# Designs tried in a protein design chat: VH-VL binders against Large ribosomal subunit protein mL46 (mrpl17). Part 31

Target 1, 243 residues: Large ribosomal subunit protein mL46 (mrpl17), of Schizosaccharomyces pombe (o94398)
Amino acid sequence: IQSSKPLSNSTPLKGCSVGTILIRSPILTRQPSEFEKSIYKYNAELWNELSDPLPAEFYFKKGSVGEKDWQERQKTLKGKESPFETIFGKERKEMESNKLLDSATHLQSRVTEADTKNDERSTLRSLDKSLYLLVKKSKSSGWQFPNTPVTSSEKALHLLCQDLLKNILDENSLTWLVARHPLALLKTEQEKTFLLRARLLNGLDVPNLQNVYDWVWCTYDELKNKLSPSSWDSVKNILSDRL
Below, E stands for the ipSAE of ESMFold2; O stands for the ipSAE of OpenDDE; V2 stands for 0.75 times the mean of E and O plus 0.25 times the DockQ between their complexes.

## First folded at step 15 (VH-VL; framework fv_zilovertamab)

Design z37 (from z12 with heavy chain T28S; at its last look DockQ between E and O 0.58; V2 from the best seeds 0.72)
Fold by OpenDDE, look of step 15:
Structure z37 (fold): chain C 243 residues (1-243), chain A 123 residues (1-123), chain B 107 residues (1-107)
Amino acid sequence: as target 1 above (243 residues)
Amino acid sequence: QVQLQESGPGLVKPSQTLSLTCTVSGYSFTDYYIHWVRQAPGQGLEWMGWINPSGSYTYYNQKFKDRLTISKDTSKNQVVLTMTNMDPVDTATYYCARDLGSSRYWSGYFDYWGHGTLVTVSS
Amino acid sequence: DIVMTQTPLSLPVTPGEPASISCRASQDVSSYLAWYQQKPGQAPRLLIYDASNRATGIPPRFSGSGYGTDFTLTINNIESEDAAYYFCQQYDSYPYTFGEGTKVEIK
């Protein structure tokens, strides 16, 4: 049990900061690709074909008018390519046309008002992707992960990060630190920033940020355009489109 | 012509709540940020906070964070300032001002101001 | 908070002469500085934004210069109507802060 001597490097942490990668997780499932849709359709059709024909004998007396009517209807269905399309094709088209979904099953549009208005300050944009919070400290500053300078060596980094989140987010915002240890280090010529991962738990509630100049919730692809090249290089392999 | 007009009580008792209304006309109300700035008699200007064009976001000077609320009524083209626990030190002329920015980005400077309304806090 | 210091606080000037007001920021505010004119009993009027850009309708005799921490408002050929208080404002960081104001008086 080798007692690893705490590296008491008492070097004044001049130029060290703690930051957070705050993530709003995807709220919606990924849209299926056209290929996936086709597979789904194929499987649905296959299941429908393999499904045991309704035991007509169970529902209709042999020779009854009801059986004849059912048989006649079945004859009309045999000419149509897919029993599934025959039975559900109208409903599917109607579902696709967003018109007739009964009031109860109105699939809410995957596109939100925030998407349509391109409100980058909203957590309700890009519901099928992870969002990452970037902030500006001042008008002249660039986009960066929320961070605060380490002023005291006595307080653990995860506690500083919690304080940071409390300082930036409103009281209604719930966050969770995924780990107590930094997952990334941003190194500039003048500053080192330790980044901890956090998650926003109430992603449907749009936080109103304080103690920052501005903020944006960025998708993974958008981060590249807003972050400095050095910052992006440090996080590009740690983050993803859906995290 | 762009016009901003502050309205509200000229007198407030200590510990009471101030409510001021800024009525805006002459431009698209949903395109500009509105700021509140106050000026104590014979003193400089003090920035209080802003509300975005949609009313969805606000920012407050930390000095007023616990007492100040800014809201927007788009149907009336009005911005409302509410400040609780008023004190004689809060005696000032209160201004609403338009930010010369866009709906997305505020500029931080103010091109149009209301005439201001004097609020006196006294027993 | 960024402190904005104006000098002088009072500036008597003769008509036709130039007037110069200095504004110093306690921190670098880049070019994010505005100047306002306020006459007694009136709301402030925007003169200059982004340190050197004249607002719409502002006469060319008003000019702003500076970057970082030191800024200057210059009024060339001062007129009697220019008697007012002048304020600088930074808008680089929150809270936005104003200078104490400079009273320009016509001799």
Scores: ipSAE 0.865, ipTM 0.946, lowest interface PAE 0.5, mean pLDDT 87
Fold by ESMFold2, look of step 15:
Structure z37 (fold): chain C 243 residues (1-243), chain A 123 residues (1-123), chain B 107 residues (1-107)
Amino acid sequence: as target 1 above (243 residues)
Amino acid sequence: QVQLQESGPGLVKPSQTLSLTCTVSGYSFTDYYIHWVRQAPGQGLEWMGWINPSGSYTYYNQKFKDRLTISKDTSKNQVVLTMTNMDPVDTATYYCARDLGSSRYWSGYFDYWGHGTLVTVSS
Amino acid sequence: DIVMTQTPLSLPVTPGEPASISCRASQDVSSYLAWYQQKPGQAPRLLIYDASNRATGIPPRFSGSGYGTDFTLTINNIESEDAAYYFCQQYDSYPYTFGEGTKVEIK
């Protein structure tokens, strides 16, 4: 009888990389309706109300067992994100982004200062189009999606992708992996690169990238001129989707 | 025609902050990348970082990242280097240098250099 | 960091004769290699960029060659004013790095 052992641990992925198609989605330019403004105000008010803790005296009598248990639980939560902070942190960031967009929508045109300067490093360029992040690893290298080698101490691909984005983006950037599975594979003679899709959630905060030689935020049409023909062919039909 | 001039203190005590100014003339201040390069006495050159023409982007040699800041004062045509926690090993002549590339892209080599300013770090 | 190794570190030369200085990069830097001349108490002067292109105002007796990891600066018909330190610099990858220098001396 043959032994049944997992085969998943037996093969290192030589010449394998994971990369990210990081997208700054189009920023809404229309004026919000009165209904939408009311929803934004309600969500902001709800967030502030939920952020204020109630005193322990409200829930418990002084010196009760419940008060002591509640205080001990608060101490053990130190340094951890609560479910409310995780959920409302993301929702609060989204609301603040919408609030900034709401103000900009009333006063701003489609053309920004980044468009006037043709600042390809800025996420404020081409607000009505998706922008895709390309980087160079060195002066001599070509433009490519951000990527990192898959090491012998393998993490899941989506975790490697999160580490990659944290390494190249500044401390204030917030990204979201759309799915944990690759959406594309770039294959050359010696190298395979699995591409995952991610979104830049705070596109109004222009990142100053680190640990890359240079970067550019490209529209879909600009990708054709920057990427190698084989890389372009691998992604052109996938990226033609609006989202 | 193109002129770069460094200025600042000649002496800094250990752990103090250094501030150097590079004054630029002869070309539009907004056209070129400016780099900082230093040279310890009797030693080779060491690249520190750059600032782009508008001053909106910088890149620092990782060796200095936590204590180096490069900024621009467009009204004075000046680039300012600030470096915290100075140590005697930071004793060097500091140069600002113009990158021959322009606009969006820099070249990485330097066609015009300032005279340099010697900074000595000692108690 | 890409280490730039220069040889020789000291190069005595006779006026009118050619001299050459080698620069080796620890990694491939393509053609992104510059050469500088530095006289005592002065800032560096750009001689060669992109491995082989003379900078403006540089006499024709200076030439550069090489690609990848091995580069050479050649000075034909050495003149007394060519006594100086010479440095290579790579600018393919961060951080930009310089060679230790070669002292060219007349004698």
Scores: ipSAE 0.669, ipTM 0.858, lowest interface PAE 1.1, mean pLDDT 78
ESMFold2 (binder alone), look of step 15: mean pLDDT 89; pTM 0.912

## First folded at step 16 (VH-VL; framework fv_zilovertamab)

Design z38 (from z35 with heavy chain L100Y; at its last look DockQ between E and O 0.63; V2 from the best seeds 0.73)
Fold by ESMFold2, look of step 16:
Structure z38 (fold): chain C 243 residues (1-243), chain A 123 residues (1-123), chain B 107 residues (1-107)
Amino acid sequence: as target 1 above (243 residues)
Amino acid sequence: QVQLQESGPGLVKPSQTLSLTCTVSGYTFTDYYIHWVRQAPGQGLEWMGWINPSGSYTYYNQKFKDRLTISKDTSKNQVVLTMTNMDPVDTATYYCARDYGSPRYWSGYFDYWGHGTLVTVSS
Amino acid sequence: DIVMTQTPLSLPVTPGEPASISCRASQDVSSYLAWYQQKPGQAPRLLIYDASNRATGIPPRFSGSGYGTDFTLTINNIESEDAAYYFCQQYDSYPYTFGEGTKVEIK
């Protein structure tokens, strides 16, 4: 029975909008140096050599009772896998699996399927660089940071940004606003857009965006080619201080 | 000769799931976005959504997003529309249509349409 | 949603005369408007894209014009085969929306 009357058609306050610079941080820190690669190889080879059984003469004096007893046990175990080979073989296989996993990770960590396909809509592209989200509101609009009109002065800008991100990202996406105050002010002809900075916390889960016509994840250098000249000039120096 | 052909059940009971298949020929299947559009009897056309050439991205009209899935089977040159919880208001002719775009960018208009398949939702 | 309003809904025509169909969008769609023809029992046929560009294989007697919210399909020198259902579609904004259609009939 209880109801409220919705306001008829909210209008923006004096052409003001709030937007977000949403960043997927680099997932890779650097490629291993040649020295580090050599150390990984050396450690793997050292482990393999330690897994090989030592000769009997290393443990026993030649002709000792212990050597004879060991030799008799070896003859009795003909056709059976030795306990030492089983133990060292298992550890050796685990180390080789880790080596293959590490090598595959390093080999493919800078070049992904998204890089090969030039899939600009994937957050798995350019893992060693920051990616910035740009969207289109319609086919005719230009690329811009996600934004929404400010329809009431009663809600803080950072809360409007949180609502904006919830509206355009899928439910699996996690974001964090870096600060509650604007990082930049973007002015066009009649409109002011206050930009806040946010981070995508789960960048390995590629978002499929909603409520936008199209989207792209751009590196810093690519922003110049996508943004209008005035928008680029407003953010280029501010973003250049970031990783 | 570019051809699109819709197929699937003509009758579905309420609350059940509809599955329609669009089979395409006469072009490289992985070069174009495919859309679905429907028309209820005596009503206008209604766009439902698209799927990109690889099948990795989709976009759905928000009216249907909770129950609509569009997928691709590239081995059969087929696009599949699945819609859950069917209701008698979903009775319509369903069309698939080829977008006049590129592998990475859709245009939004359709150079080829299927002939449509009528789906009736009734007890 | 952007509403596309077509006028007239029914258009009787005489062969050899020009005919025009209006399509109005409730919001600015730039030039992103297409026109389609559909005859009974046949698939729709793309006539015009981007408001004014003829699709491949479309005769020069079909032309489109307009920008923003007001668009016109013109058929010069109507032929008997042009009797069909014609509809517009905007593709500037989601969801894509269609006009109600215009039935063109030969008198």
Scores: ipSAE 0.680, ipTM 0.862, lowest interface PAE 1.1, mean pLDDT 78
Fold by OpenDDE, look of step 16:
Structure z38 (fold): chain C 243 residues (1-243), chain A 123 residues (1-123), chain B 107 residues (1-107)
Amino acid sequence: as target 1 above (243 residues)
Amino acid sequence: QVQLQESGPGLVKPSQTLSLTCTVSGYTFTDYYIHWVRQAPGQGLEWMGWINPSGSYTYYNQKFKDRLTISKDTSKNQVVLTMTNMDPVDTATYYCARDYGSPRYWSGYFDYWGHGTLVTVSS
Amino acid sequence: DIVMTQTPLSLPVTPGEPASISCRASQDVSSYLAWYQQKPGQAPRLLIYDASNRATGIPPRFSGSGYGTDFTLTINNIESEDAAYYFCQQYDSYPYTFGEGTKVEIK
């Protein structure tokens, strides 16, 4: 049992910060493309056609003993899954479910009041996309991921991130860290920032942030316009439109 | 003409709740942030917080965070300040002020002020 | 909190002379500084915003300068009506903070 020597007193990383990529997950499914809609329509039509009863007239003369026998057999099979349903029934149910979802989603505007008002401070915008939190520390500062300086080497980075999130979010806001390890390192001329990924669990109605100058919830595409080029380059391959 | 007017009780007892109303006129009420600032007698100015044009967002000075609430009634063109657990140290002239900014983004400086209302906290 | 320090706290001036008030921020506030005039029994009036821009209706004798931590309000050719308190305010960071005020008195 080799006594793992306590990792030496790592010198407090002077000039390092820890930050968080806080994500509001998509609430709604992606809108299907026109191509996807066309495929879905085609498949639905195909299933309907294939589900049509075999025209008995093609196989049996009307009034024949064969037709009567077939009709009687069909009565006994009524309610039993056809071999076709046994093989493709799962796909059919899935398609029907998707159709119902599509019809229901068509009935409800996917556009929220926050979208209409272009309220970038709201977590209720862009429900079909991931949102990422950016903050300003001051009026003179640029948009950045929430971050805090590492003042002590004694506290683990993930704990610092938890404290950070607790400090900027209402105590009632539920967040969780996806991992304890940093996902990205932002290097500026003056500062290194380790970024950890977090998710908002109660994706609905995060009220006012605290201890920041301003905040925005950005889609992936909007991040490019808000972040510095160096920051964007560091995160562009790690983030996506739906994460 | 842009006008802001503070109204409320001039006297509050210790531990009671203060409620002040700022009534605004002469401009589109939903286009500007409203701030509250107070001034103790013979002292400097102290910023308390703001409310956004829609009333959906507020920001409070941390000093008052647990005691201060700012709300907006758009139908009446009024902003209301509520502060709990008043103490004699809270004796001050209270001002509402308009932020010179856009509906989305506040400037942080104040172009129009109310006349102020003196609130005395005494037993 | 950013501390705003004004100097002097009292400034006696003779009519026709220039007056200068300094405001120092404990931290860099860029150009996000405003100046206010407050006469006795009145609300503050905006004079200068963004360190050097005069507000609407403010006479040209009022000017602001500075960037970062050091700011100056200058009143050229002081008039009797300029007797008031003057306050600087930073609005770079929360909470917004004001200077202690400078009392300008006419001799």
Scores: ipSAE 0.853, ipTM 0.940, lowest interface PAE 0.5, mean pLDDT 86
ESMFold2 (binder alone), look of step 16: mean pLDDT 89; pTM 0.916

Design z39 (from z35 with heavy chain G101S; at its last look DockQ between E and O 0.59; V2 from the best seeds 0.70)
Fold by OpenDDE, look of step 16:
Structure z39 (fold): chain C 243 residues (1-243), chain A 123 residues (1-123), chain B 107 residues (1-107)
Amino acid sequence: as target 1 above (243 residues)
Amino acid sequence: QVQLQESGPGLVKPSQTLSLTCTVSGYTFTDYYIHWVRQAPGQGLEWMGWINPSGSYTYYNQKFKDRLTISKDTSKNQVVLTMTNMDPVDTATYYCARDLSSPRYWSGYFDYWGHGTLVTVSS
Amino acid sequence: DIVMTQTPLSLPVTPGEPASISCRASQDVSSYLAWYQQKPGQAPRLLIYDASNRATGIPPRFSGSGYGTDFTLTINNIESEDAAYYFCQQYDSYPYTFGEGTKVEIK
């Protein structure tokens, strides 16, 4: 039973920071491309064609009571009722009504008020994409991932990140760390920042951030324009449009 | 002409809530940030917080975070400051000030000030 | 919080002479410094923004300089109407903070 000596070398990580990639996940499905729409349309048409009722002889024996009943109904309906509809018409109507309900789901405009106003501080923008939180610590500072200096070697990085998120986000904001380990290292000439990934659970209404100068919720494409080149290069392969 | 005017009670009792109104005129109300700044008698200026042009976002000095609320009524061109649990130490002239800002970004300095309103907290 | 220290706190000046007020920030605030004039019983008036830019309607005798932590307001050819309190303000980080003020008195 070899007594694993406690790794006592708490060398204070002087000059290190811990940061968080905080993600608001997509709320809506990706808008289908024109090609996807065309395929969907084609498939829908194909399904409709394939759903054409089989000949009456398939459903009814010649001279059967079912056939006679169907024929009588056909007289009344001017031949619009397929044998399938006569037998399964309730189920089909229910299926069609459900499809119509799905189609009548007014595709709520995927464009939100935040999108229209170009409110970059809102988590309600770009609902079909992931949003990433960037902050400014001061007016003179650039956009960066939320971060805090590592002041104590005794506290685990994930706990520091939790404290950071609590400090920036209102106490009522639900976040979770995806992993306890850093995903990326941002190295600048002056500072090393370990980045952990977190997700916003209550993505719909994040109140005002605190203890920052400013904030933005950026899409993946917008990150490139806001981050420093060095920061972008460090995260560009780890992040995506929909994460 | 750009005008800001503070209005409210000149006297508040300890532990009561202060409500001040800043009425603005002479410009597009929805284009500028409004700040609140106070000045105790014979003392320096103390920044309290701001509200953005739409009224959707506010930022408070941490010193006042638990007691201070700033709101905006666009229909009346008014910004309202509410501060709870007033104490004699809160006796000051209260100013609303306009930030030379765009709808998205504020400058952080104040180009127009109200005349200020003196609020005395006493039993 | 960033502490803004003004010196001197009182500045007696003879008409026609220049006056200089210093403002020191406890941290680097870049150029994000403003100067205000406040006369007794009045609201502050913006003089200088971004350390060196004169606000609209401000006479050319007022000038600001500095960057980082050390800033100076200079009033050339002091006039009797310039008797007032002068405040510096940083707006680089929250909370915004003001200097203690300098009282300029005309001898």
Scores: ipSAE 0.848, ipTM 0.937, lowest interface PAE 0.5, mean pLDDT 86
Fold by ESMFold2, look of step 16:
Structure z39 (fold): chain C 243 residues (1-243), chain A 123 residues (1-123), chain B 107 residues (1-107)
Amino acid sequence: as target 1 above (243 residues)
Amino acid sequence: QVQLQESGPGLVKPSQTLSLTCTVSGYTFTDYYIHWVRQAPGQGLEWMGWINPSGSYTYYNQKFKDRLTISKDTSKNQVVLTMTNMDPVDTATYYCARDLSSPRYWSGYFDYWGHGTLVTVSS
Amino acid sequence: DIVMTQTPLSLPVTPGEPASISCRASQDVSSYLAWYQQKPGQAPRLLIYDASNRATGIPPRFSGSGYGTDFTLTINNIESEDAAYYFCQQYDSYPYTFGEGTKVEIK
């Protein structure tokens, strides 16, 4: 029984692991309502109109100090682009980039090649649902959330999770720990695993997992069939808020 | 009837990059995982890694991960092994081998092997 | 890495008699063990997979047994063509590893 042993910064915890519930958030949103379509159209038109330069009369009252200062500034900038044009020109480029990104995201197919092939290893499957990463440590092992042993009480759990994610995922993968505290605890007689929640910040296709034998990206409904009953019971109500 | 044939240079110098090609005969090329395994002269076998049927997933023995790349050229029915910074200890016969599996799962054992190609690394 | 230890390393055999080769894994590999035969200058040939299943085209005189860490390849009624090197391989955990081999020789 380890509970009678004093825990210290220099004493390893037996049977203690930290793991992460890594989530790929939904990428494809629901089809917008007619009201939402009208709002999207209005916002796009508004940003386009604000990007166009306006005549000086619109910015300043005729004969105002502001108009005179603006005219004087234009004279001193001979051979240079005016501050007004550079500011709005840059803003227009940014809005056009955002518009293209939004259009690509909105137009992305609800059914992908990964869905057609039932490719459970792809983060592009089930774009309208959250996906949860499960791994196997060996061919004979069961499916579990990614985890690593805690061999030193000196290092904080959230730092161990960051190291775990870098070690398992491609180093270029962008992940974010939602909080520094555990969301769940998986406990057996001999082992406890503290689970922290993390998000995959970009939808990396074909992640290069290391230090795992196999992996799958599961929907919430699929987790029950993959996880042990005790693991499922520990997380089912906590994760159901993401339906 | 299924055939795997390795090809490439028999001699490379230290620090050079090795490129070996495994050419597969038959319509089954896109249904199987392909592994690379090497055998130093008079030594046992050493597993290097695999590539899945589509070529979208690979896994490497961590001993080689910084030097090894496995890729597919589906237009030529070829799997290519590339290994950088060769050293005399890398002198071996290199085999490609077929995993008896499905397109989405591998087994880990090998039912068909190529004939192997000897690669000698020396000045 | 899981170390696969074969015994014996050399096995003289008499045609018509049985022979056996032992393979011990340093860790539990469940049933995920294969046996290969390799003649000099040739590629390995799969004999047994999943510890006990004969591969396609393998004569019934080859059989495998074991689970976990201890495995045995048995060759009944040795024939002269069975003179070769024999290797075990585990495929439970990465990296996959092979035994050093057993040289089977006709006496």
Scores: ipSAE 0.615, ipTM 0.845, lowest interface PAE 1.2, mean pLDDT 77
ESMFold2 (binder alone), look of step 16: mean pLDDT 89; pTM 0.919

